# Ledger of designs, part 26: VHH binders against q96p44r230to412

Target 1, 183 residues: q96p44r230to412
Amino acid sequence: GFDILLGLDVNKKVKKRIQLSPKKIKGYEVTSKVDLSELTSNVFPEGLPPSYVFVSTQRFKVKKIWDLWRILTIDGRPQIAVTLNGVDKILLFTTTSVINGSQVVTFANPQVKTLFDEGWHQIRLLVTEQDVTLYIDDQQIENKPLHPVLGILINGQTQIGKYSGKEETVQFDVQKLRIYCDP
Short names: E, the ipSAE of ESMFold2; O, the ipSAE of OpenDDE; V2, 0.75 times the mean of E and O plus 0.25 times the DockQ between their complexes.

## First folded at step 17 (VHH; framework vhh_lunsekimig_d3)

Design y4 (at its last look DockQ between E and O 0.88; V2 from the best seeds 0.84)
Fold by OpenDDE, look of step 17:
Structure y4 (fold): chain B 183 residues (1-183), chain A 123 residues (1-123)
Amino acid sequence: as target 1 above (183 residues)
Amino acid sequence: EVQLVESGGGVVQPGGSLRLSCAASGFTFSSYSMYWYRQAAGIERELIASIYSSGHTYYVDSVKGRFTISRDNSENTMYLQMNSLRAEDTGLYYCARKEYKYVPGTYETFDSWGQGTLVTVSS
């Protein structure tokens, strides 16, 4: 698996810590002044497998549309993204598609609204070659079909905590951001 | 309003050097990745270099080792230092900012371009 926070050196870039105790760091308080970007080749040198599990633990007050995690092409287009839409309180999953280059899956289940209550929540996306399943706080929310995907190009950027379509960093808190390759 | 203005183009001999500038306004320059494109006569516009908000850079193979992309966030300006210029480098050079917006099922792209600056490499 991949620790995305580690891969992006969040511990070095983010100075504000969320502590559970004097000796235990619970997470990172990300501000708009931090740029959490890295070359994808430095984070995923071999790319991503067709099947994987995305896991994040975060809280936020953002009322706009932002990408919690995204992998961009060299010219700034999303290949893979986990997007939080604070306007409609839904979650979007973007990945590649052999049909038209990209596909965006919308999770608009009423339970998704829970993510936007400004509390800590865990997001899990189980991605396979046929479908993607959203879990929130260990509860299965919804399963959506996928078109066949292409491998990602690794010569672009990997970013976390960005407004969708922009490079500006959102303010949010994160404890965990990982990819597991053995779902 | 987003504005990008290229300058620095001109006529140079093979082996010569030019430095292009892209002056940006209308947005927070330091927050955005920026790109250089070029378009030769009869050829589609192509990406040649990227400078990301992180400071990382990307170059296409044809310009690698000869061109250097950089930025000065305090001046809202991106640069392209071009050394060892070749005839095949001739073309209109554009700076660009890229955005996208999610729509049902996919995303739409929104690109901002300058007017371009002409680079001519000839003996």
Scores: ipSAE 0.864, ipTM 0.927, lowest interface PAE 0.5, mean pLDDT 95
Fold by ESMFold2, look of step 17:
Structure y4 (fold): chain B 183 residues (1-183), chain A 123 residues (1-123)
Amino acid sequence: as target 1 above (183 residues)
Amino acid sequence: EVQLVESGGGVVQPGGSLRLSCAASGFTFSSYSMYWYRQAAGIERELIASIYSSGHTYYVDSVKGRFTISRDNSENTMYLQMNSLRAEDTGLYYCARKEYKYVPGTYETFDSWGQGTLVTVSS
């Protein structure tokens, strides 16, 4: 699979590390002074397939709405985003749509609130041509239908850890953020 | 709160040059991607160039090789150097900071714009 953290040059940009075990330093402490942004054509030169799996492992204390991961158009609009809404304690998934250009799916099952307990959690989104399924810590939480999607445009930016709709960086910790294209 | 002020427009002959400035205040300029748009009379604004927070740039085909976008984060200012100007470049030039918010099912835009600076290319 593709490692989005490495694609955004995390080792150069993030100085603070988190020791996960005596022999393993693998986590990153992302501060508000870091800009994890890169041209999408440098990260995903062939775009994304219509089916893929997104996996991340993070912890955060943020109470606002922020994008864990997003891919923007040339004029700064979301094509794909995984959004943590700390106000309502829900998760949003944004993708392209043949109808109206984009679609935003809401995961509001009470189990989603677990993401906001300030602990480490794995998010997995299994995206197919017909639906998207949310898993938290290996438990299937909810499946939602999708309208047919379009391929992404790669001429904008891919970003990690930004307040939604804005470009300031969110303080959070991350171990893994990856895409798998062979579901 | 957010303010954007364009300057540097004027009248030039075809083949001439102009340098536009966009002075920004009310936000952390260095964190934001910034955009130049232009609007000819009677039509909608169109994106012409972007400078991302990363420093990467994007240009639409009609201005590639002729226009250069740049920024000075210490002065909170973005620039557009326009060379080899053509009659088709005539219009109001706006700088923009892009913003959006999620609403049920979609998102809404809340972009910030300057007042524009007029560029007229005529002989």
Scores: ipSAE 0.782, ipTM 0.888, lowest interface PAE 0.9, mean pLDDT 91
ESMFold2 (binder alone), look of step 17: mean pLDDT 81; pTM 0.784

Design y5 (at its last look DockQ between E and O 0.91; V2 from the best seeds 0.72)
Fold by ESMFold2, look of step 17:
Parts: C-alpha cells; sequence; structure tokens
Structure y5 (fold): chain B 183 residues (1-183), chain A 123 residues (1-123)
C-alpha cells in the first residue's frame, strides 16, 4: 500500500516523536510550524483507483474544521479529503464526481463523536465505486452511497493536517496514514 | 485582513522582460500556496503559474521556460520573472490566495485576489 507519512517525508519534517507502546510503534507530534505537503505526482504517480481503503490513527485537541488528508487540484481545490469537523463532531469525506466535479459525504452518526474525545482513534474508510463505509476503532459505523467518480489529477498537492480550506497546519499527533488499493 | 498587492507591470517591447511582485499581508505567508493569473481583454482570468507552500512550482505550457515564479517568505512576497515577452502576454496580472469551506454536499470558494498589475507588450 501507500504510506502517506512516508510519502510526505514526515520522519524528516517532524522533530518530535511519541513512543506509543512497548511494541515500539512510533508516533509523530505535528506542530503548527511544519508544512506536510508534497506534489501528488510524487506520492501517487498513477493516481488512485476508484476503490481503495484509507486508514489513519491520530489524536487531536483541535475543535475547528480540518483536513486530516487532502489531494488538491493545481489551483488548490479538494479532489479527495478526509475532514474532521470539530464544531459539529462529524466526519466528512470528499471525492470527485461526474456530477458537478465533486461530492462531499457527511458521517454524522452519534458514534462519530468519539473521535473528538482527545484520545487515539483509528479511522478506516472503505471506498468503492458505489459507496463509502466508515469504521472507527474496528467498529463499522455507517455506509453512504457515492455518485460515480472521476480519476484524480496528480499535478497538484497532497497534504495532511491542514485547517479546512486553508493551508495552515493543525497541531495533532499521528501514528498511521495509509492507502490500500485492493479493498 | 488578507491583502495582496501586485506591482511591476508596464509597457515593454516583444522579447523584453518584466518582473512582477505580489506583496502579501494578513496571513501566515509561508503556509500558503500562491498563484499568478492573467486576464486578456475579452477573455476569462486564467491560471499561469503556481508556487506551493512546499516551494514546488507549476506552469501552464504557454509560459513554461519563459516565466519563473518564486517566493521570499522573509519578505512575504511572491515574484513572477517574465522573459521573452510576446504580444499574447498582454493583460492584467493577478496574484491569488485560494480558500474554500465545506457546506452540505459540496464546498464553496472565497479566494483572495490582488487588484492586478497591467502588462502591455507592444511594438
Amino acid sequence: as target 1 above (183 residues)
Amino acid sequence: EVQLVESGGGVVQPGGSLRLSCAASGFTFSSYSLYWYRQAAGIERELIAAIYSSGKTYYVDSVKGRFTISRDNSENTMYLQMNSLRAEDTGLYYCARKEYKYVPGTYETFDSWGQGTLVTVSS
């Protein structure tokens, strides 16, 4: 699979480390002074298929709206994004759409609110051609339909940990950010 | 308040050079990608170059090899060095910072623009 932390050189860009358990899993403390951006062509040179799995493990205290992961067009528009909305305590998933260019799916099930308890949580999004399914801490939460997608353009940037719609870095801790292309 | 102020436009002969500047204030400059657009008379504003927060750059084919975008984070300023200018490069040049916000089902944009600086390439 694709390791987004490796693809964005997080190990070189983030100074502070977190020892997470006796099993030597290494975490990163991302500060607001770090820019975790890379050209999408360097991270996903062949783009992404319409079906894939996104997996992340993070904790955060931010109460605003921020993109955990996003892939932008040349001129800074979201093509794909996983968004944590701390105002409403919901999760948003953005992808491309043959209808109007993009679509934003809202996961507002009450169980989603547990992501915002300042503890470590795993997010898993299983994306298929027809739908997207959210899992939190290995619990299936909700399935939502998708309109048909377009392939992404790889000539812009891939970023993690940015306030939504802005390019300022969110302070958060992360252990894992990966894409698997065989869901 | 976000402000973007372009300068450096003028009248130049074909084959000449100009250097445009975009002075920025009201935001954390080093954290943002910035863009140059141009607008010729009767044509919609078009992207010509981008410089990302990472320092990486993008150019449209019509300016690649002739224009160079750069930034100086200590001066909060983006530049566009324009060489080998052609009549087709005539237009109003804007710098931009791009933003969006999520709304139900989609996102909306609220980009910030400068007032533009005019470049005229005339023999």
Scores: ipSAE 0.572, ipTM 0.802, lowest interface PAE 1.7, mean pLDDT 90
Fold by OpenDDE, look of step 17:
Structure y5 (fold): chain B 183 residues (1-183), chain A 123 residues (1-123)
Amino acid sequence: as target 1 above (183 residues)
Amino acid sequence: EVQLVESGGGVVQPGGSLRLSCAASGFTFSSYSLYWYRQAAGIERELIAAIYSSGKTYYVDSVKGRFTISRDNSENTMYLQMNSLRAEDTGLYYCARKEYKYVPGTYETFDSWGQGTLVTVSS
């Protein structure tokens, strides 16, 4: 698997820590002053497999649309993204598509609103060649079908905590951000 | 309002050098990745270099080793240093900022462009 926080050197870039105790770091308080970006080739040198599990633990107060995690093409288009829509309180999953290059899956289940209560929550996306399943706090929320995907191009950037379509960093807290390659 | 203004174009002999500038306004310059494109006569506009918000850079093969993209965040200006210029480098050069917006089922793109600056390499 891949520790995305480690891959993006978040521990070096983010100065504010969330501590459980004086000696135990719980997570990172990300501010708009930091840029959490890295070349995808440095984070995922072999790209991503067709099947994987995305896992994040975060809290936020953002009322706009932002990408918790995204992989961009060289010219800044989303290949893969986990998007939180604070306006409608829904979650979007973007990935590649053999049909038209890109596909966006919308999770608008009422339970998704839980993510926007400003508390700590775990997002888990089980991605296979056929579908994507959203879990929130270990509860299965919804399963959506996928069109067959293409491999990602690795010559662009991987970013976390960005406003969708923009390069500005959002304010949010994160404890965990990982990809598991063996779902 | 987002504005990008290119300058520095001109006529230069093969093997010569030229430095392009892109003055930006209307957004937080340091937060954004920026791009240089060029368009030769009869050819589609092509990406030639990128400088990310992180400062990391990308070049297409045809300009590697000859062109250098850089930025001065204090001046809100991006540069393209072009050395060892060739006839095939002739064209209109554009700086760009790129955004996108999610819509149901997909996303739409929103690109900001300058007016371009002409680079002519001829003996």
Scores: ipSAE 0.753, ipTM 0.885, lowest interface PAE 0.6, mean pLDDT 95
ESMFold2 (binder alone), look of step 17: mean pLDDT 80; pTM 0.773

## First folded at step 18 (VHH; framework vhh_lunsekimig_d3)

Design z1 (at its last look DockQ between E and O 0.93; V2 from the best seeds 0.87)
Fold by ESMFold2, look of step 19:
Structure z1 (fold): chain B 183 residues (1-183), chain A 123 residues (1-123)
Amino acid sequence: as target 1 above (183 residues)
Amino acid sequence: EVQLVESGGGVVQPGGSLRLSCAASGFTFSSYSLYWYRQAAGIERELIAAIYSSGHTYYVDSVKGRFTISRDNSENTMYLQMNSLRAEDTGLYYCARKEYKYVPGTYETYDSWGQGTLVTVSS
């Protein structure tokens, strides 16, 4: 697995820490003044495989639409994104597509609204070549089909915690952001 | 209201230099990646350089080594230093701030552009 927070140098960039366990884990308080951005080639020099697992543990009070994690093209367009829509209380997953370059999958099952209760929640996305499956707090929520994907371009930026389509940083707390590439 | 204003264009001979400026307002300048595009007569705007919010830069091959993008966050201004200019560099130069919005199944773009500054490399 790969730790995206460490890949974006979170320990240097985020000054505020949350001590969740004296012996075990740290959380990070990401404020609107922080910029968690890095060249994708520095974080994912070989891109991403067609199958992978994304795991994050976060809490937030944001009621707007924001990207927990995104990988942008050279000219600032989304290739991959995990988006929390606080207006409708749904989750969006964006990935590449042979059709029109990208595809956006909507997870609108009522259980997704749990993410927006201001508590800590784990998001897990199991991405395969054929579909994507959302798990919240170890419960399988929904499975959605994917159109065939393309490999990502690594010449742009990878970012954490940005308002959707914009570059201002969202205030939120995060413990974990990881990718597992093994089958 | 997002505003971008380019300046510094002009007429130069091949091999000459120009420095373009893009003055920005209406948004948190230091948070955003910014882009230079150019448009030759009769063709689409093409990306030529970017300066990302992280400070990293990108250049297309045709300008790499000749053009330098930079920014001054205290003045809310992006620059493009253009050296060793060629006839092919002639065109309108635009600065841009990128924005998009998710819609069902995809996204739509809502980029902000300046009015452009003309660069003519001839004779």
Scores: ipSAE 0.814, ipTM 0.912, lowest interface PAE 0.7, mean pLDDT 91
Fold by OpenDDE, look of step 18:
Structure z1 (fold): chain B 183 residues (1-183), chain A 123 residues (1-123)
Amino acid sequence: as target 1 above (183 residues)
Amino acid sequence: EVQLVESGGGVVQPGGSLRLSCAASGFTFSSYSLYWYRQAAGIERELIAAIYSSGHTYYVDSVKGRFTISRDNSENTMYLQMNSLRAEDTGLYYCARKEYKYVPGTYETYDSWGQGTLVTVSS
């Protein structure tokens, strides 16, 4: 698997830490003054497999649309993204598509709203070649079909905590951000 | 409003040098990745260099070793130092900032472009 926080050197870039004890870091308080970006090749040198599990633990007060995690092309287009829509209180999953290059899946189940209560929550996306399943706090929310995907190009940027379509950093807290390759 | 203004273009002999500038306004300059494109006559616009917010850079193969992209965040200006210019480098050079918005099922792009600056390499 991949620790995305480690890959982006969050521990070096973020000054404010959430601690359980003086010696144990629980998470990071990300401010708008931090840029959490890295070349995708430095984070995912072999790219991503067709099937994987995305896991994040975060809390936020953002009332706009923002990408918790995204992989961009060299010219700034989204290949993969986990998007939180604070306006409609829904979650979007973007990935590649052999049909038209990209596909966006919308999770608008009423239970998704719980992510926006400003508390700590775990997001888990089980991505396969056929579908994507959203879990929130270990509860299965929805399963959506996927069109066949393309492999990602790794010559662009990987970013976390950005306003969607923009590159300003949102303020949010994060404990975990990982990819598991064997779902 | 996002504005990008290119300058520094001109006529130069093969082997010569030019330095292009892109003055930016209307957004938090330091937060954004920026891009240089060029368009030769009868050819599609092509990405030639990028400087990302993280400081990493990208160059298309044809300009590697000759062009250098840089930025001065204090001046809200991006630069393209072009050395060892060739006839095939002739074209209109654009700086760009990229944006997108999600729409049902996909996303739409909302790129910002300058008016361009003309670079002519000829003997």
Scores: ipSAE 0.915, ipTM 0.953, lowest interface PAE 0.5, mean pLDDT 96
ESMFold2, look of step 18: ipSAE 0.806; ipTM 0.906
ESMFold2 (binder alone), look of step 18: mean pLDDT 80; pTM 0.777
ESMFold2 (binder alone), look of step 19: mean pLDDT 80; pTM 0.779
OpenDDE, look of step 19: ipSAE 0.898; ipTM 0.944

Design z2 (at its last look DockQ between E and O 0.93; V2 from the best seeds 0.86)
Fold by OpenDDE, look of step 18:
Structure z2 (fold): chain B 183 residues (1-183), chain A 123 residues (1-123)
Amino acid sequence: as target 1 above (183 residues)
Amino acid sequence: EVQLVESGGGVVQPGGSLRLSCAASGFTFSSYSLYWYRQAAGIERELIAAIYSSGHTYYVDSVKGRFTISRDNSENTMYLQMNSLRAEDTGLYYCARKEYKYVPGTYETLDSWGQGTLVTVSS
């Protein structure tokens, strides 16, 4: 698997830490002054497999649309993204598509709004070649079909905590952001 | 309003050098990745260099070792130092800022472009 926070050197870039004790870091308080970006080749040197599990633990007060995690092309287009829509209180999953290059899956289940209560929550996306399943706090929310995907190009950037379609950083707290292979 | 204004283009002999500038306004300059494109006559616009917010850079193979992209966040200006210019480098050079927005099922691009600056490499 991949620790995305580690890959992006969050521990070096973010000064404010959430601690359980003086010696134990629980998470990071990300401010708008931080840029959490890295070349994808430095984070995922071999790219991503067709099937994987995305896991994040975060809390936020953002009332706009923002990408918790995204992988961009060299020219700034989204290949993969986990998007939180604070306006409609829904979650979007973006990935590649052999049909038209990109596909966006919308999770608008009423239970998704729990992510927006400003508390700590775990997001888990089980991605396979056929579908994507959303879990929130270990509860299965919804399964959506996927069109066949393409492999990602690794010559662009990987970013976390950005307003969707923009490059300003949102303010949010994060404890965990990981990719697990071979689900 | 986002504005990008290129300058520094001109006529230069093969082997010569030019330095292009892109003055930006209307957004938080330091937060954004920026891009240089060029378009030769009868050819599609192509990405030639990028400087990302993280400081990493990208170059297309044809300009590697000759062109250098840089930025001055205090001046809200991006630069392209072009050395060892060749005839095939002739074209209109654009700076760009990339954006997008999600729409049902996909996303739309919202790119910002300058007016371009002409670079002519000729003996």
Scores: ipSAE 0.907, ipTM 0.949, lowest interface PAE 0.5, mean pLDDT 96
Fold by ESMFold2, look of step 18:
Structure z2 (fold): chain B 183 residues (1-183), chain A 123 residues (1-123)
Amino acid sequence: as target 1 above (183 residues)
Amino acid sequence: EVQLVESGGGVVQPGGSLRLSCAASGFTFSSYSLYWYRQAAGIERELIAAIYSSGHTYYVDSVKGRFTISRDNSENTMYLQMNSLRAEDTGLYYCARKEYKYVPGTYETLDSWGQGTLVTVSS
């Protein structure tokens, strides 16, 4: 799979490391002064395949709405985003759409609220051409249909850990943030 | 309050140069990507250049090689150096900070704009 953190040069940009277990699991403390941004063409030069799996392991105390991962257009609009809404304690997934350019899928199952307990959690999104399925800590939570998608444009930025719609960095901890394109 | 103030516009002959400035306040300047847009009479605003928070730049083909976008984070100011100006470059030039928010099913734009500075390229 593809490591988005390495694609955004996390080892250079994030100084603080976290070792959480005897098995030496490595994590990164992302502070509000860090900018995890890169041109999408440098990270995903071929764009994204029709189907992929997004996996992230993180913890955070943020109570606002923020994007764990996003891919923006040239002019700063979301094409892909995984959004943690701390106000309502829900998860949003944004992708492209033939209808009006984008679509936003809401995962509001009560089990989604566990993401907001300040503990480590794994998010897995299985994205296909027809739907998206959310897993939290290896449990399937919801499956939602997608309208037909368009390929992404790669001429804007890919970012990690930003307040939604804004460009300030969210303070959070992350162990893993990866895309798997070939199951 | 987010504020963007453009300056440096004026009248210039074809082939001439101008330097535009965009003074910004009310937000963490270094965290944000910033944009120059142009609006000619009777036409919608069009993106012409961007400078991203990462330092990467973007230019539309019609200005590539003639215009240079830059920023000075210590002075909270973005610049547009415009060389080899043509009549088609005439218009109001705006700087912008992009913002959006999620609403049910989609997002809505909340962009911040300056007042614009007029560039006129004429003999």
Scores: ipSAE 0.807, ipTM 0.905, lowest interface PAE 0.8, mean pLDDT 91
ESMFold2 (binder alone), look of step 18: mean pLDDT 78; pTM 0.761
ESMFold2, look of step 19: ipSAE 0.799; ipTM 0.899
ESMFold2 (binder alone), look of step 19: mean pLDDT 80; pTM 0.774
OpenDDE, look of step 19: ipSAE 0.878; ipTM 0.935

Design z3 (at its last look DockQ between E and O 0.91; V2 from the best seeds 0.86)
Fold by ESMFold2, look of step 18:
Structure z3 (fold): chain B 183 residues (1-183), chain A 123 residues (1-123)
Amino acid sequence: as target 1 above (183 residues)
Amino acid sequence: EVQLVESGGGVVQPGGSLRLSCAASGFTFSSYSLYWYRQAAGIERELIAAIYSSGHTYYVDSVKGRFTISRDNSENTMYLQMNSLRAEDTGLYYCARKEYKYVPGTYETWDSWGQGTLVTVSS
């Protein structure tokens, strides 16, 4: 697997830590003043397989639309993204598609609104060649079909914590951001 | 209001050099990746180079080694140093800031472009 926080040097770029107890560090407080971007080839040197699992643990107060994680093309377009829409309190998943280059899946089940309560939540996206399944705090929420995907290009940037479609950094807290591959 | 203004174009002989500038306003310049595109007559606009917010750069093969993209965040300005110019480099050069917005099922582009600056390489 891949640790996205490690791949973007979050421990070096983010100074402020969140402690659970005197002896346990829980996570990172990301401020709007940091840039959490890196060449995709440095984070995912062999790209991503068509199936994988994305796991994140975060909390945030943002009420706008933002990308928790995204992989961009060389010219700044999303190939993969996990998007938190604070306006409608829904989650979007973007991936590649043989049809029109990309596809965006919407998770709008009422249980998705839980992500927006300003508490810590785990997101897990189980991505297969045929569908994507959203789990929140270990509960299966929704399964959505996918059109066939294309491989990603790794010559652009991988970023976390950006306003959707923009490049300003979102204020949020994060404990975990990982990809697990299942070949 | 995002504004991008290119300058520095002109007429130059093959083998010559030009330096293009893109003055930017209306957004947090240092947060954004920025792009140079070129459009020759009768051809679609093509990506030439990018400078990412991280500082990494990208060049298409036809300009790699001859063109250098750079930025000065304190002046909100991106540059393209063009050396060893060739006739096929003739065209209108645009700077761009990329933006997108999600819509049902996909995303739409909302890019910002400058007006372009003309580069003519002629002997």
Scores: ipSAE 0.816, ipTM 0.913, lowest interface PAE 0.8, mean pLDDT 91
Fold by OpenDDE, look of step 19:
Structure z3 (fold): chain B 183 residues (1-183), chain A 123 residues (1-123)
Amino acid sequence: as target 1 above (183 residues)
Amino acid sequence: EVQLVESGGGVVQPGGSLRLSCAASGFTFSSYSLYWYRQAAGIERELIAAIYSSGHTYYVDSVKGRFTISRDNSENTMYLQMNSLRAEDTGLYYCARKEYKYVPGTYETWDSWGQGTLVTVSS
C-alpha cells in the first residue's frame, strides 16, 4: 500500500497538528497556505494497480467543490480523483477510461451528506476493474459500475486538498490518506 | 480575469539564446502550475515545459538540457531560458494555465493562453 500523506511529506509541510491527547498527534490541519503536491513518480513509482482501496479520514467545512485527492497528467488533467462537492453534498470518483479517456462516477446517495456535517468521517472506495464501491464510516453506501480503465501516467503530479479545476489549497483536516493494493 | 502575456521572442541564429517571459495576472500566481507550449507552422501545439506549484519541472525530450523553465513568484512571471537554439525550435511560444470542471460523467477542460511570442531560429 501507499501512505499518501507520507508520500507528499505532509508532516514536513504542514505545521499545524491536531492533538486529541497529550501524547498523540491525531492529524494535520491543512491551510490554504500549504501546497500538498508531489510528482506522482515519487509517490506511486509503479503507478496504481487496477484494483485498490482508497481510504481517507478527514473533516472539513468547505462548501465548494474540491478534490481530496487527485492524480493529474503532465498537462494538468485529472486521471484519478476523489472529489467532494460541498454544494450538492455528493462525492465524485474520477478515473481513467478506455472509452473516453476519463470517467466520472457520481455518488449522490442521501447518506453521502453525512460527510459534510463537519465531523470526522472515513471514506473508503473499493475500486475494481468492474466497479467502485463507496463506504462511509464502514457502511456500504453505493456500488457503481466502471468502464474498463487505463493505467495511469506517472509523469504528472499527485495532489491533495485542492479546489476542483484549480490549484488553490482548501482548508481541511486529515488523519489518514492511504491506498491499499489488496482489496 | 486571468491574463498571460508572453514576450522575449525574436530572430536568432542557430546556437543562439533567447529568454522568454510570461507575465501573469488575475490569479494567485504562486499556487499554480504553468506551462510553455510552442506551435510550429503546420504543426499542432505541443507542450515543451512545465513548472509545477511544488517547484518540480518537466521538459519534453527535444528541449532537455537546452531549455530551463523558472518562475519568480514575487513578480508573477514565468521564464523560459532557451539555449543552443535549433531551426526546429522555430515557432510561436505560448504560456498557459490549466483548469477543468466536472460535468456529469466526465470533465471539461479550460486553458488560459497568452497571445504568444514568435521565436525564429534561422541562419
Scores: ipSAE 0.903, ipTM 0.946, lowest interface PAE 0.5, mean pLDDT 96
ESMFold2 (binder alone), look of step 18: mean pLDDT 80; pTM 0.772
OpenDDE, look of step 18: ipSAE 0.887; ipTM 0.938
ESMFold2, look of step 19: ipSAE 0.795; ipTM 0.901
ESMFold2 (binder alone), look of step 19: mean pLDDT 80; pTM 0.771

